# VHH binders against MKRN2 opposite strand protein (MKRN2OS), part 1

Every score and structure here is a prediction.

Target 1, 223 residues: MKRN2 opposite strand protein (MKRN2OS), of Homo sapiens (Human) (h3bpm6)
Amino acid sequence: MHCAEAGKALIKFNHCEKYIYSFSVPQCCPLCQQDLGSRKLEDAPVSIANPFTNGHQEKCSFLLRPTQGTFLREYDGRSDLHVGITNTNGVVYNYSAHGVQRDGEGWEESISIPLLQPNMYGMMEQWDKYLEDFSTSGAWLPHRYEDNHHNCYSYALTFINCVLMAEGRQQLDKGEFTEKYVVPRTRLASKFITLYRAIREHGFYVTDCPQQQAQPPEGGGLC
Positions, changes and structure headers below are counted from each chain's first letter, unless a header gives other numbers; Kabat numbers aren't used for antibody chains.
F, E and O are the ipSAE of ESMFold2-Fast, ESMFold2 and OpenDDE, as the mean of both directions, binder to target and target to binder. V2 is 0.75 times the mean of E and O plus 0.25 times the DockQ between their complexes.
[cut] marks letters that were taken out.
The coordinates of atoms that the task and the answers printed are left out; those that the model quotes come from them. Centres of patches stay.

## First folded at step 1 (VHH)

Design e08
Fold by ESMFold2, look of step 9:
Structure e08 (fold): chain B 223 residues (1-223), chain A 118 residues (1-118)
Amino acid sequence: as target 1 above (223 residues)
Amino acid sequence: EVQLVESGGGLVQAGGSLRLSCAASGFIFSEYAVGWYRQAPGKQRVVVASITSGGSTKYSNSVKGRFTISRDNAKNTVYLQMNSLKPEDTAVYYCAARFGSSWEYDYWGQGTQVTVSS
């Protein structure tokens, strides 16, 4: 790609009894070379949107990025992720062994989880003050950092729970927050990275197993 | 590239044992539930066993007490230990990764054949 395009989308279409992924429907099937005119696709193409956003354009959000590099270029699916919280101006507050950092750059390719729900709009007026006051407390000094129990994730979740408490809402433990909000998004990101890289390298990606999209019934043998 | 690769299938006599492996790559395997499924000839694919990210396990009634699912998150691998095998266990066995908030499986393996002879 000569000119970078923000939000490059992927599509999936069916031909030759396979699912084929690409940036657009090609003129010819990459497997059998038959012309793919609009009437020759069995199923309508499915769009897969880019799961990454510029975190500095996100307000009041929980962000994830790779600790090293970027998702599309370097992330291998197993490397550590770093997290932070944006204020209303897109400044990313994040906690590390160096204390709380207030990043104006470096989060341009992030997974974003908006934290202000529709019924919390009044919180936006005070968000920046709450986040700053929370971040300057003695709890987040550099020497208090600990890899397993007092880290970037616990910083972000503790702030989220302070906001929930101030709004009279039920707090979330780490497992609940991770399962409900983080896991679905990291799953989509991982899938997207794999497809994007394959398409960039080969022009397309193929899933040749019929069960790729299959799902067993809910009651199938586990009840 | 995202992959689930099953191995350990083969031909075994009734009463024997077999250990299947499902090696995963290209996603954060340790955070997701994984299941083993099987499809006998002419039958629908059915669940055999599952294990959550936290290690909780469930089994179908047909394999309880004979099969054990386990995971090794350091190796991104899930195992199915199959003991006291019966001819009715003959099937293609698949592993799949599933998120608790999703009703569709995100990734499926290509399957490994298990054949139990008399």
Scores: ipSAE 0.000, ipTM 0.086, lowest interface PAE 21.5, mean pLDDT 78
Fold by OpenDDE, look of step 2:
Structure e08 (fold): chain B 223 residues (1-223), chain A 118 residues (1-118)
Amino acid sequence: as target 1 above (223 residues)
Amino acid sequence: EVQLVESGGGLVQAGGSLRLSCAASGFIFSEYAVGWYRQAPGKQRVVVASITSGGSTKYSNSVKGRFTISRDNAKNTVYLQMNSLKPEDTAVYYCAARFGSSWEYDYWGQGTQVTVSS
């Protein structure tokens, strides 16, 4: 049972006019070695949200994971991503050269995009049937798999567009979907990975604080 | 979509001045360090100037005292004021953005040509 070490939470705190990222607040500043214990409330550490989720806990969602390894450990930023769609029970439907697979595991570290709003009860009740009916279509047989045109992404996007159509919404092309929903999350994930790996290697990561634009001194009204 | 769009390049005589601009979009510009690179024909791309998210600036020795990098976070724009231009400054100038101080550049512009005539 490889306990997938749930990615350690990251924190950010201010010291030495820098943002310092770490897994926990150290006793001393790694830059100046001053004690961090007497901090003002205004200097409280901020938790950095983990952009990765257990895909099997995400209902009716679009999922991204590396084809090999995990985002935090092995992903090099260039390797191919695998895509899937979750049902209401966390089973991940995904399309490969082997056909449509229904995974009960393997997506424990994923980027997730919710496809339904929480109040869409009608669609949620039909989701599993829709997804199964879609997935059993002859369109997604193994011999029809093509790396460039008929792949895991086209499977997911086609299903999403079927759902959008059923809801009377505008369909999305690959570019639109990618730009609007995938790219923002992958960028966030990339930054998190960078921080995580740096902290893992060095114990902390340092960035500059945005200079608070000195509000121009309120001109003292000459009485 | 993340974009870095350079502008302000052109032909200038030796001793002249140019101001390059790089307009950023699609990311939180204020949290990124940004820099200017240049690549002369047949040469490697080299850093010219950089400015951190905190406003700290660095310059290459070849441009120190002549070039000034600045940023306007409200406009998501970084500038390179180039004074006392020399023929040796002829290159394609690239804008780049990186998250933090220790990481590789995440984003690059397409570049703008600067030509300094003798």
Scores: ipSAE 0.000, ipTM 0.218, lowest interface PAE 11.2, mean pLDDT 88

## First folded at step 6 (VHH; from p21 with A33Y L100F)

Design y2
Fold by OpenDDE, look of step 8:
Structure y2 (fold): chain B 223 residues (1-223), chain A 121 residues (1-121)
Amino acid sequence: as target 1 above (223 residues)
Amino acid sequence: EVQLVESGGGLVQAGGSLRLSCAASGFTFSDYYVGWYRQAPGKQRVVVASISSGGSTKYSNSVKGRFTISRDNAKNTVYLQMNSLKPEDTAVYYCAAERFGYSPFDEYDYWGQGTQVTVSS
């Protein structure tokens, strides 16, 4: 029974002038042991969204997953990430030394970047054909695989750029795509992983509250 | 209220220079990608230059080497220095801002009203 641990939301609440993170609001503060039951609305816990999704449920998306293991369990922040593109049915197209693969499973814990908006009906109707035609080209044969230049990332980015070009849009280089779409999501994921693991190990995680810079007292205008 | 206000447009002779400014308000400017677009009469709007929150710049081939995009986060302003202007640069220039790249196919979150640039021969 693979415990669907991947779906646990984190919560953040304020107490003892600290931010406390946990999987659920405890009865008592882990720092001062005071009862947390009578909280003012202003002290309501905030839910932290899980940055990971089931990639097979993310249509027409760019996906990232660890090459080995899962983000929450084994990923050390340095291991290689594998990249794929989903079709309209949740099949993940990805490129490796074995060529282009079409995965119906294995991407259940992924970082997702939506490529199409829900209102892009015309493109969505053509998406699967584009992806298949692209993937069957001789450019993505196994023997052409190269770790540095012709890899899973270049496959996905080249596809995206082909679609952008077909739509008369500006293409993206690797640096731009990474900075704009990948890095923000991976940073969020990293933070989440850190919190998740800390909470799993200790039951809670504590951080300092950003000092609300005391707005200088509005100088009482001397009437 | 979120606003982007372009300024610095006008009439200039071929070979001349202009500096466009776009002042942003109502949002955290430093967290946004910002870009300049232009639309010539009867043509589609096209990207001219863009700059990331980290300062990475990109230019269209038509303006590369002549135009420079820069930003001042303290002033919530993005600039477009335009040198060696040509009649083909005549267009309405628009400032745009995007916080987070949701999708490569997504549009910018915010647009200015535009400023007219006219380059005479």
Scores: ipSAE 0.183, ipTM 0.563, lowest interface PAE 1.6, mean pLDDT 89
Fold by ESMFold2, look of step 8:
Structure y2 (fold): chain B 223 residues (1-223), chain A 121 residues (1-121)
Amino acid sequence: as target 1 above (223 residues)
Amino acid sequence: EVQLVESGGGLVQAGGSLRLSCAASGFTFSDYYVGWYRQAPGKQRVVVASISSGGSTKYSNSVKGRFTISRDNAKNTVYLQMNSLKPEDTAVYYCAAERFGYSPFDEYDYWGQGTQVTVSS
């Protein structure tokens, strides 16, 4: 199928004192209808990075996806998000009312938080064993699942905290982990979804170009 | 060409106050989590306080109620107001900045060189 449409890069360019977002530079400015030709833009167009990735290509990472559907096409902002942890082969370990699943598919449009630096080979070598041993304990049986305190998120965070302790680092509660690592990424994703859908629906999206001085403050100020 | 510069350290008697500043050059703090750390002689460096890009603050139990972290994004500076100082607060104080919180296992992206705080009996 045409995954290329869902994977298009977004660009931003400046014209008519506006920032204009689109999938490609249009022939004419959508605001003033002037011919844009690549040489007439005030600034070169910039690419806007896609915040979503194929989770099965991510190693040793915390992943988020919508429980139903995909972020770009179906996510309504109200449905629950599901989370999991990848092993070194892109298999996503995740806990639900059905117990721990080891998914080889279904996470192709995910938000990813890497859990190890590329240079931490000692922990990477043991990662798959730690994750499997953690996952086979009786704590994650299906009947122990509970929406508020013993769910997919608590499973993933408990594993992360086991790894943090093994590295001699401070543990994180849910609020700390969420605010520091999850919320910044979901904010970027939300903005990207808004842009993507507006461009898909209307061909472009427009914001005001804030007037910012290129120079640092140079005048005399209050003391 | 990125630097963090701490200032405002010095000698103070117990019960006194100091205000530390951490100024950034070569980047802006607006997207960063910023932390103050301290290291007493012969001890491990530990977190004192942190402030998120959105302004949420957190304090270690040993300083809660006495220290206040704040940020001024227009001046590209983070402050640590230290009140009711005790001799056990004697340490080198460092600021550090972490962009977006990429991973719980990341090192901080940038560290300052530290400023000495000495609290006398």
Scores: ipSAE 0.032, ipTM 0.444, lowest interface PAE 6.7, mean pLDDT 81

## First folded at step 9 (VHH; from y3 with S56R)

Design u3
Fold by ESMFold2, look of step 9:
Formats: structure tokens, C-alpha cells, sequence
Structure u3 (fold): chain B 223 residues (1-223), chain A 118 residues (1-118)
């Protein structure tokens, strides 16, 4: 009755002059009912990258999840998102009206923005201590929580800015961070949620071929 | 492999126009902030213009009102329309895709020369 976990993949394949999205290549084309042996597809099916991951398997990352429910089942695209920072063990540090929580569960369907890069090896060794020391300061006590200006997002961004300064990098304001790193990922997530729900409800989803409908390239990534 | 290739540079008279293009490959172009930077001889590389994944633009004061950055996500290309060119606009112009993660470094093209004569 419950939908699949965040690890479920989507694929796109071409048949009947349409792009067809599904969880797997079906035995028969859902539009024309012809048998879809792998050699009958003109192009190989393309895997659609799942924008969600188990946040507890992410090290040194900024995570987003819906404040209530999950992305794939309940998120409407408009409700508040909750955010946190993982340590090297996948424990999610997040600030709320209850102070800083150190969650070992609850973030299994998250958007992840990696923070630590390969050239920051020395920071990995200090990450857990730095995050813990940051989190135990008086700035993040429960009574200091304020929905608009001192909240989960400002907690995470303040930590990120401390790391940026330690690395000699320019600080980011909330607008810059959101526009540059969050919005592109939430846009991708919104498209994925739409496809996922349509496939869950109808078995597949169909769009016109590229000549009739412009779409971003599927698959591929930075090398 | 990530590739950024600039084109459209050249020699123009002051007051003239050029349009630079930057073709991108090897990544999901539509997700990235992209920008144009320039480096005059003996000077530091400085930002000229940037455009977010959502189309929001920023310009340096020296080019505001004269230059326009735009992107075509279907062609994986970013453009810089340069009008009312001045001799001080003479530089190598670089295309860059700004890091997708907060601590990720940018990807850079090899540059294209723009020379503005009096």
C-alpha cells in the first residue's frame, strides 16, 4: 500500500514516436501493445537519476526533507522544507524549536547537497568536532529559535559559512545559497515527483518526442 | 569530460558589438549557474556577468546596460551580447560553469580574445 522507497529508479524509452517513462521496461508497449524485446527499442532505455537519497548514508552534506511526510508520497511542492547537516557518520544535525537534534533516522528520503569536496581532505578529519562544537554554542539553544530569522535554515547556512571562511572562501547569503544550490535540485525533484506519481498511478507516463517537446538531456553528468 | 568552448571573439571598433557563445558538454547544463569573466593583459580575472539556472542575471557595474547574458538550455549554450564596446573591454573572455555544490570549484573554458580598437 505504501509506495516504494527513495531508491527506486525511473527509466525513459522511445516507442510509438513517444518517450515512455516507467519503473522498468515493460513486456509490451503500453500504447500499441507490441512486444518490447530489447532489440526492438531504437534507443537503449535511459535511466532517470533519482534526486532523493538516504541522507544517513551521506557524509558532510546539506540535506533537505519535507517538514511533514515524504517527498514522493505527500509533498505538494509548496510546504516548508526542513534542513540539516550530516556528520561523517550520517548523523543529521538539525535545529528546531527543540534545539539541535542529532538524528540517526528520519532522513531516508532527502535531497542531498554535498559539502565536502576532494580537495578538502583536512576538513573531513575535523568535520565532526567542528559541527559538534558549533552546535553546542549558546546560539542554538531551544529558546533562541525563531521561525523567520533563527531557524533550521539559518543554522545550517551559518555552519556552511563558517566552513567557507575556514577555507578562505566567500560567504553566501540565504538568497545566493538558495538560488544556486537548492532551487536547481528542488526543480529536478519536482519533475521526478510528478513522473513517479503518474507512473505509480497509471503504470507509465508519456511525452512527445524531442522534435515536438524540448526536454533537458537525460542521463549523463559531470565527469 | 566537462568541456566549455568559447567562440565569437575578435576585433571590433569602439562603439561596435560582438556576441560571444560558450558551448557546454559533459554535465547537466540547465542545473548550473554560468558566467562570463574577463582578463585584461596584466590584470586579474574578474566577473563580467552571471546567469542562474533559473535565468536571474547579475552584471558588473562596468558593463551594466551594455552587455546582456543569456542561456539556451536546449543547446547547452550561454551567450554574452556585448554592445557599445569600449577599448577597456579588451580582454580574454572566459566562460565558467559555477560549482553545483557550495564548496565545488568552477569549470573554465580556454577563453576567446576580444579586442576593441579606437
Amino acid sequence: as target 1 above (223 residues)
Amino acid sequence: EVQLVESGGGLVQAGGSLRLSCAASGFTFSDYWVGWYRQAPGKQRVVVASISSGGRTKYSNSVKGRFTISRDNAKNTVYLQMNSLKPEDTAVYYCAAEGYSPFEYDYWGQGTQVTVSS
Scores: ipSAE 0.197, ipTM 0.556, lowest interface PAE 3.8, mean pLDDT 83
Fold by OpenDDE, look of step 9:
Structure u3 (fold): chain B 223 residues (1-223), chain A 118 residues (1-118)
Amino acid sequence: as target 1 above (223 residues)
Amino acid sequence: EVQLVESGGGLVQAGGSLRLSCAASGFTFSDYWVGWYRQAPGKQRVVVASISSGGRTKYSNSVKGRFTISRDNAKNTVYLQMNSLKPEDTAVYYCAAEGYSPFEYDYWGQGTQVTVSS
């Protein structure tokens, strides 16, 4: 059982008029057992990138991870997600009932949302200071933690909004931030998890090829 | 200052072709997902086509097979080749650069009018 390393991409290829997903391109089609070695360029395998990253390698990013377990193994799609913000050195700042934590490990399988662009040098230089000053505020003491209103998500979003405000930019509410930046990535992650788990269990996953909507026959203009 | 300047719009007969161009300035064009949107009179603005920094393309169903989006990162320009134009394609076409982070704004051009006559 090739323990597909959690960081590997999936492969999608076309055979038997189906899309077949696997960890690697097999020698033979799992459906018809034909040799896949002589593939037409049109049938070139497509790599499906792993949406999960090592959070400690993602600078100045918003991170999501399961509160318990990992996305690929234990996450059931309903469990609570924990949120953090990385500094320029990969330390993850996160808020819980224990206060603000600074994690050097534990975020190795995360969904990442880059907050700064690589060209934002001025903001990057100030990032660690902003994050530390924000985190040492009395607003984020352990006794002020509330599951519904004053939690890991509000910590991260409040920090982001503080930085936006300092830059003269519009602030984002929770709904806007979630819809624009979190939902697209979690959807992608969910699809990947489904494929990954199916492949892990069965060795491959099969889907129907989207029917090329047959262009309606160009109605022969009756001359 | 960030600028997106559309060009190439005009009047064309049904079945004709147009090529739109959008010149970008004031930001790192190569890092952005860029796209074309259109807004017909009395309708909402809708996405037509988009292209990632790496060249991955997406198209709306209404334009698949007729329109082609491309980009030249060296020229900071995105293009929309429109073939087999239909009256339903009549709209103001907008170029956009979409940010993927909270610290990025969606940038929009002023738009260019495309009119397809029957």
Scores: ipSAE 0.197, ipTM 0.526, lowest interface PAE 1.5, mean pLDDT 89

## First folded at step 11 (VHH; from u1 with G35Y F99S)

Design v3
Fold by ESMFold2, look of step 11:
Structure v3 (fold): chain B 223 residues (1-223), chain A 119 residues (1-119)
Amino acid sequence: as target 1 above (223 residues)
Amino acid sequence: EVQLVESGGGLVQAGGSLRLSCAASGFTFSDYYVYWYRQAPGKQRVVVASISSGGRTKYSNSVKGRFTISRDNAKNTVYLQMNSLKPEDTAVYYCAAESGYSPFEYDYWGQGTQVTVSS
């Protein structure tokens, strides 16, 4: 069974004029030790959205995962990411020095960029065939793999650009695709990883409450 | 109630200038990539200029040096300044916006404004 393995949910709540992040509402405030039982919080706790998903449950999507390990446990924010494209059954097509792989597992903690909206009839019907035909061409044989210009990223982006061309749309270079669709998601993921690890190690994380950050009152005088 | 509204199209002599506007209603442009497309009679719709949320611009080869895209986030508007117009620039001009959700879908499209350039 392929389930999301992204770890515990995160929450944020306000107490002691601070925002406090944790896995659950604690019995006592970690800053002032006041009992937080039943209705003592000024505002209801807010869940923090998890940026990771089980990639095998994503259809027709561009996926990212760390080449080594997982995002929550090992990723340092600078290591190489591996990428692939899902078919309509959650099989992840990805290119490496071993050729095109068709993975049914290993992408359970992924960042996902939807490519095809669920209501785009016709393209959904043909997606699996197009992806398979693209993948069996001689361009993606193992011996053609090259780290800089003929790799997992260029494989996925070339497929995306073939679809864009067939639809009469402008192609995207690597820089454009990365800046528009990848970077916003990896920035969110990086922030989530930082919070998750701090909470796991220390039990909570704290930031200042925004209304308490107001600039100093205006004052008159000669200095 | 969410839409893009183009304006500023019309008739102009070859060599003349026009300024197109694209105003957002019901949402804020500031985090969006905005594109100008054009469609000549019997042709496919093609992109002519784009501007990122941070203000970076790009142009097609056919308009580079003659057209300038700009944005005014305070007015929630994107402009296309069109100089040295040629009869080949005759088309319906559309604006489109995307927030970076998916590469196959723009979030919003305008209804278009006609530009006609006479010899």
Scores: ipSAE 0.115, ipTM 0.530, lowest interface PAE 5.0, mean pLDDT 83
Fold by OpenDDE, look of step 11:
Structure v3 (fold): chain B 223 residues (1-223), chain A 119 residues (1-119)
Amino acid sequence: as target 1 above (223 residues)
Amino acid sequence: EVQLVESGGGLVQAGGSLRLSCAASGFTFSDYYVYWYRQAPGKQRVVVASISSGGRTKYSNSVKGRFTISRDNAKNTVYLQMNSLKPEDTAVYYCAAESGYSPFEYDYWGQGTQVTVSS
């Protein structure tokens, strides 16, 4: 039953000079109780996509999930994140103190960063082999695990860099990868979580509309 | 239409300088990572320099100290200043833009500009 809620989008609509967020468009405005049926096109509801996905459906991707709990329920923004890499079949390769694991479940609510595009056929054909060969190397044995330097993140990033190198691309350090690919998605996730939890608790969430800065009146050119 | 256009290439003597430009149209560079690649005859395409949206730069070892990548957001253009050019710098130079969607994908590529360094 928990998997069905993770995929629901939120709805944003304008009414009462406010932005109102909900799981669905209500029949009546929660603020003024007016019927919302006759909307102008400019007031059309906007869908806010769920930033979380089932990681096992994301092929050849970098995944993030909370080490404990889920993003929508328990994640407080400070908890440690666990990371992994998916193969072409949705198996999640990840590194911990227990060594490299291959998970067929447990990543149903994840943030996903696509690594391969669907048109990268040659790389996709080799992806599983590369990932397996990489994962079976002595570098990723359990006794080599270190929380600060040799961890789940370094495992994933090292693999990505190996592939980048093979493709003649510039390697990425941890800071670059984080800033470029992780931070934008985690920010979006954070906003979504805030809205989701507020709506869950109260039925809706309300924000102020950005004041359209009144365009200064076009000064009538004195002809 | 979205387009990257490289310019500034040409023939130069060893020890000379060139300034390449990569001009974007149809989109804004300000939110993109921009890369300069080069491909010498019979060789693989390799990264020469990169610049982040925040202005952080990286260089390959082969061009470090000689090349400078910069950006002008007002002109929607990225530059590659190439000083102390060597014959081994002879290549087609390409500009690429990346939005940060995927590490393995560039959003846009230019057509390239030829740089020839004579001995």
Scores: ipSAE 0.611, ipTM 0.835, lowest interface PAE 0.8, mean pLDDT 92

## First folded at step 14 (VHH; from s3 with A97R)

Design r3
Fold by ESMFold2, look of step 15:
Structure r3 (fold): chain B 223 residues (1-223), chain A 119 residues (1-119)
Amino acid sequence: as target 1 above (223 residues)
Amino acid sequence: EVQLVESGGGLVQAGGSLRLSCAASGFTFSDYWVYWYRQAPGKQRVVVASISSGGRTKYSNSVKGRFTISRDNAKNTVYLQMNSLKPEDTAVYYCARESGYSPFEYDYWGQGTQVTVSS
């Protein structure tokens, strides 16, 4: 389509006493213009983990996306997020004022929280049936939607808690689920978005390296 | 390597008290939620109490008001103070760490400590 950037990643490397973030190691340092040729960097570059995935390739998972637009281009860090649950085929079940939708597309840039684990083999066989049965109940009709207490998040969490109950596990309220599984991922996503946009605009992003002892030499005099 | 080691179990009279300890090593203890579970003979393992990284506690109805979970991050230890013990509290008690990966997964368990409450 418009640009296939397969293989691009965010990296961090150290040069000029700064952390420099970019899509790849550049030929020249963007700060001092010195040639960076292979093996000139003091430390090996590190990859910055991409917090986003194609949600339609995630099975039995809780997904988050911005209600409008995408994380990388449009998300402002403050607008509401939409959530859903994938079945075993990557179809995203999600509840809105239009009722339960079963999306085959639209979640290609999502934060994913895997739910079903390999040791839950019996649940895998029933997941699609449970999710469909749950979703066709009268509780999730369009007119029952309410943005504070009966919304996309409560739909997804209620399903998760039904499964947790069936498995004899600790159920989670919204605050607990959010703090344990969502916040850590959205914090990483926020940092990644900031870096990504800065690199898109300027070709790189720079922060101070914690090298406070780069000032006058200590413990050495005369020579 | 990650380790959780329970201690403090034993035989006690009904109405008595015990304090269980769970010593943790091999990870950043203060970042994790920790749970006490118990398994009575012939029964499934069930949650008894939990404590979040921020110190918020939860209890099952069967122990609320009698048991107190606490943590000491300086000693990497979680405690379960068990008061007013009943024969029904007889079980192997396990300490467990949440994975943070999935709400359906606890990824490390201790070996357990036996608590026996005599009438």
Scores: ipSAE 0.292, ipTM 0.574, lowest interface PAE 2.7, mean pLDDT 83
Fold by OpenDDE, look of step 15:
Structure r3 (fold): chain B 223 residues (1-223), chain A 119 residues (1-119)
Amino acid sequence: as target 1 above (223 residues)
Amino acid sequence: EVQLVESGGGLVQAGGSLRLSCAASGFTFSDYWVYWYRQAPGKQRVVVASISSGGRTKYSNSVKGRFTISRDNAKNTVYLQMNSLKPEDTAVYYCARESGYSPFEYDYWGQGTQVTVSS
């Protein structure tokens, strides 16, 4: 059972007029048992990138992880997500009922939203100082934690907005940030999780080719 | 090639009006957020207004009630109607496209258009 390392891409290939998903291209088609080794695939296999990253390798990023377990193993799509901000060294700043934490580990399977680009040198030089100064504020003491209004998400978003304001940029509310940056990535993650789990359980996952749905039924010419 | 080209700047008296245009080309215009920025002499570039792909608008406090951002997707153009102009509105005005990947990322900028408001 090739334990596909959590960081590996999935493969999509076309055979038997179906799309077949797997961890790798098998030697034989799981549907018709024909040998695929002769690369008689009509189309080149497509790699589906893993949407999860090691958060500690993501600099100056917004991170999401399950509060319990991992996305690929235990996450049921309803459980609470924990949120953090990385510094330039991969330390994850996050806020909970225990106050602001600085994690050097625990975010190895995360959804990442890069905030700074590599060419933003000026901001990157100040990022760690901004994040530390922000995090040491009395606003983020443990006794001020509130699940609905003063939580891990508000911590991260407030920090982002502070930096945006300092840069003369437009601030974002929770809805805007979620819609623009979180929802697209969580959708992608959800699809990947579905495929991954199906492949893990059955060895492969099969879907219909979209082109087969678009053929309107050939209207039988009335002879 | 992606391009943003600003136009409509000029000299105007205090209390007057201008309409800026940002013409976009080389991409699916309707899918992107577009921003107006301005930079006064010796000052930082700051956001003025934004408009979503769906037409949602936001304004800085300094221009609320005076400026109106709009878009015409058929013409691939964003407009900034500026009314009741003040000397403090004097700046180079820039149009920018948001990349959609980060709140900090604008992947394309125009060359800017000068707006000068005389007292």
Scores: ipSAE 0.770, ipTM 0.911, lowest interface PAE 0.6, mean pLDDT 92

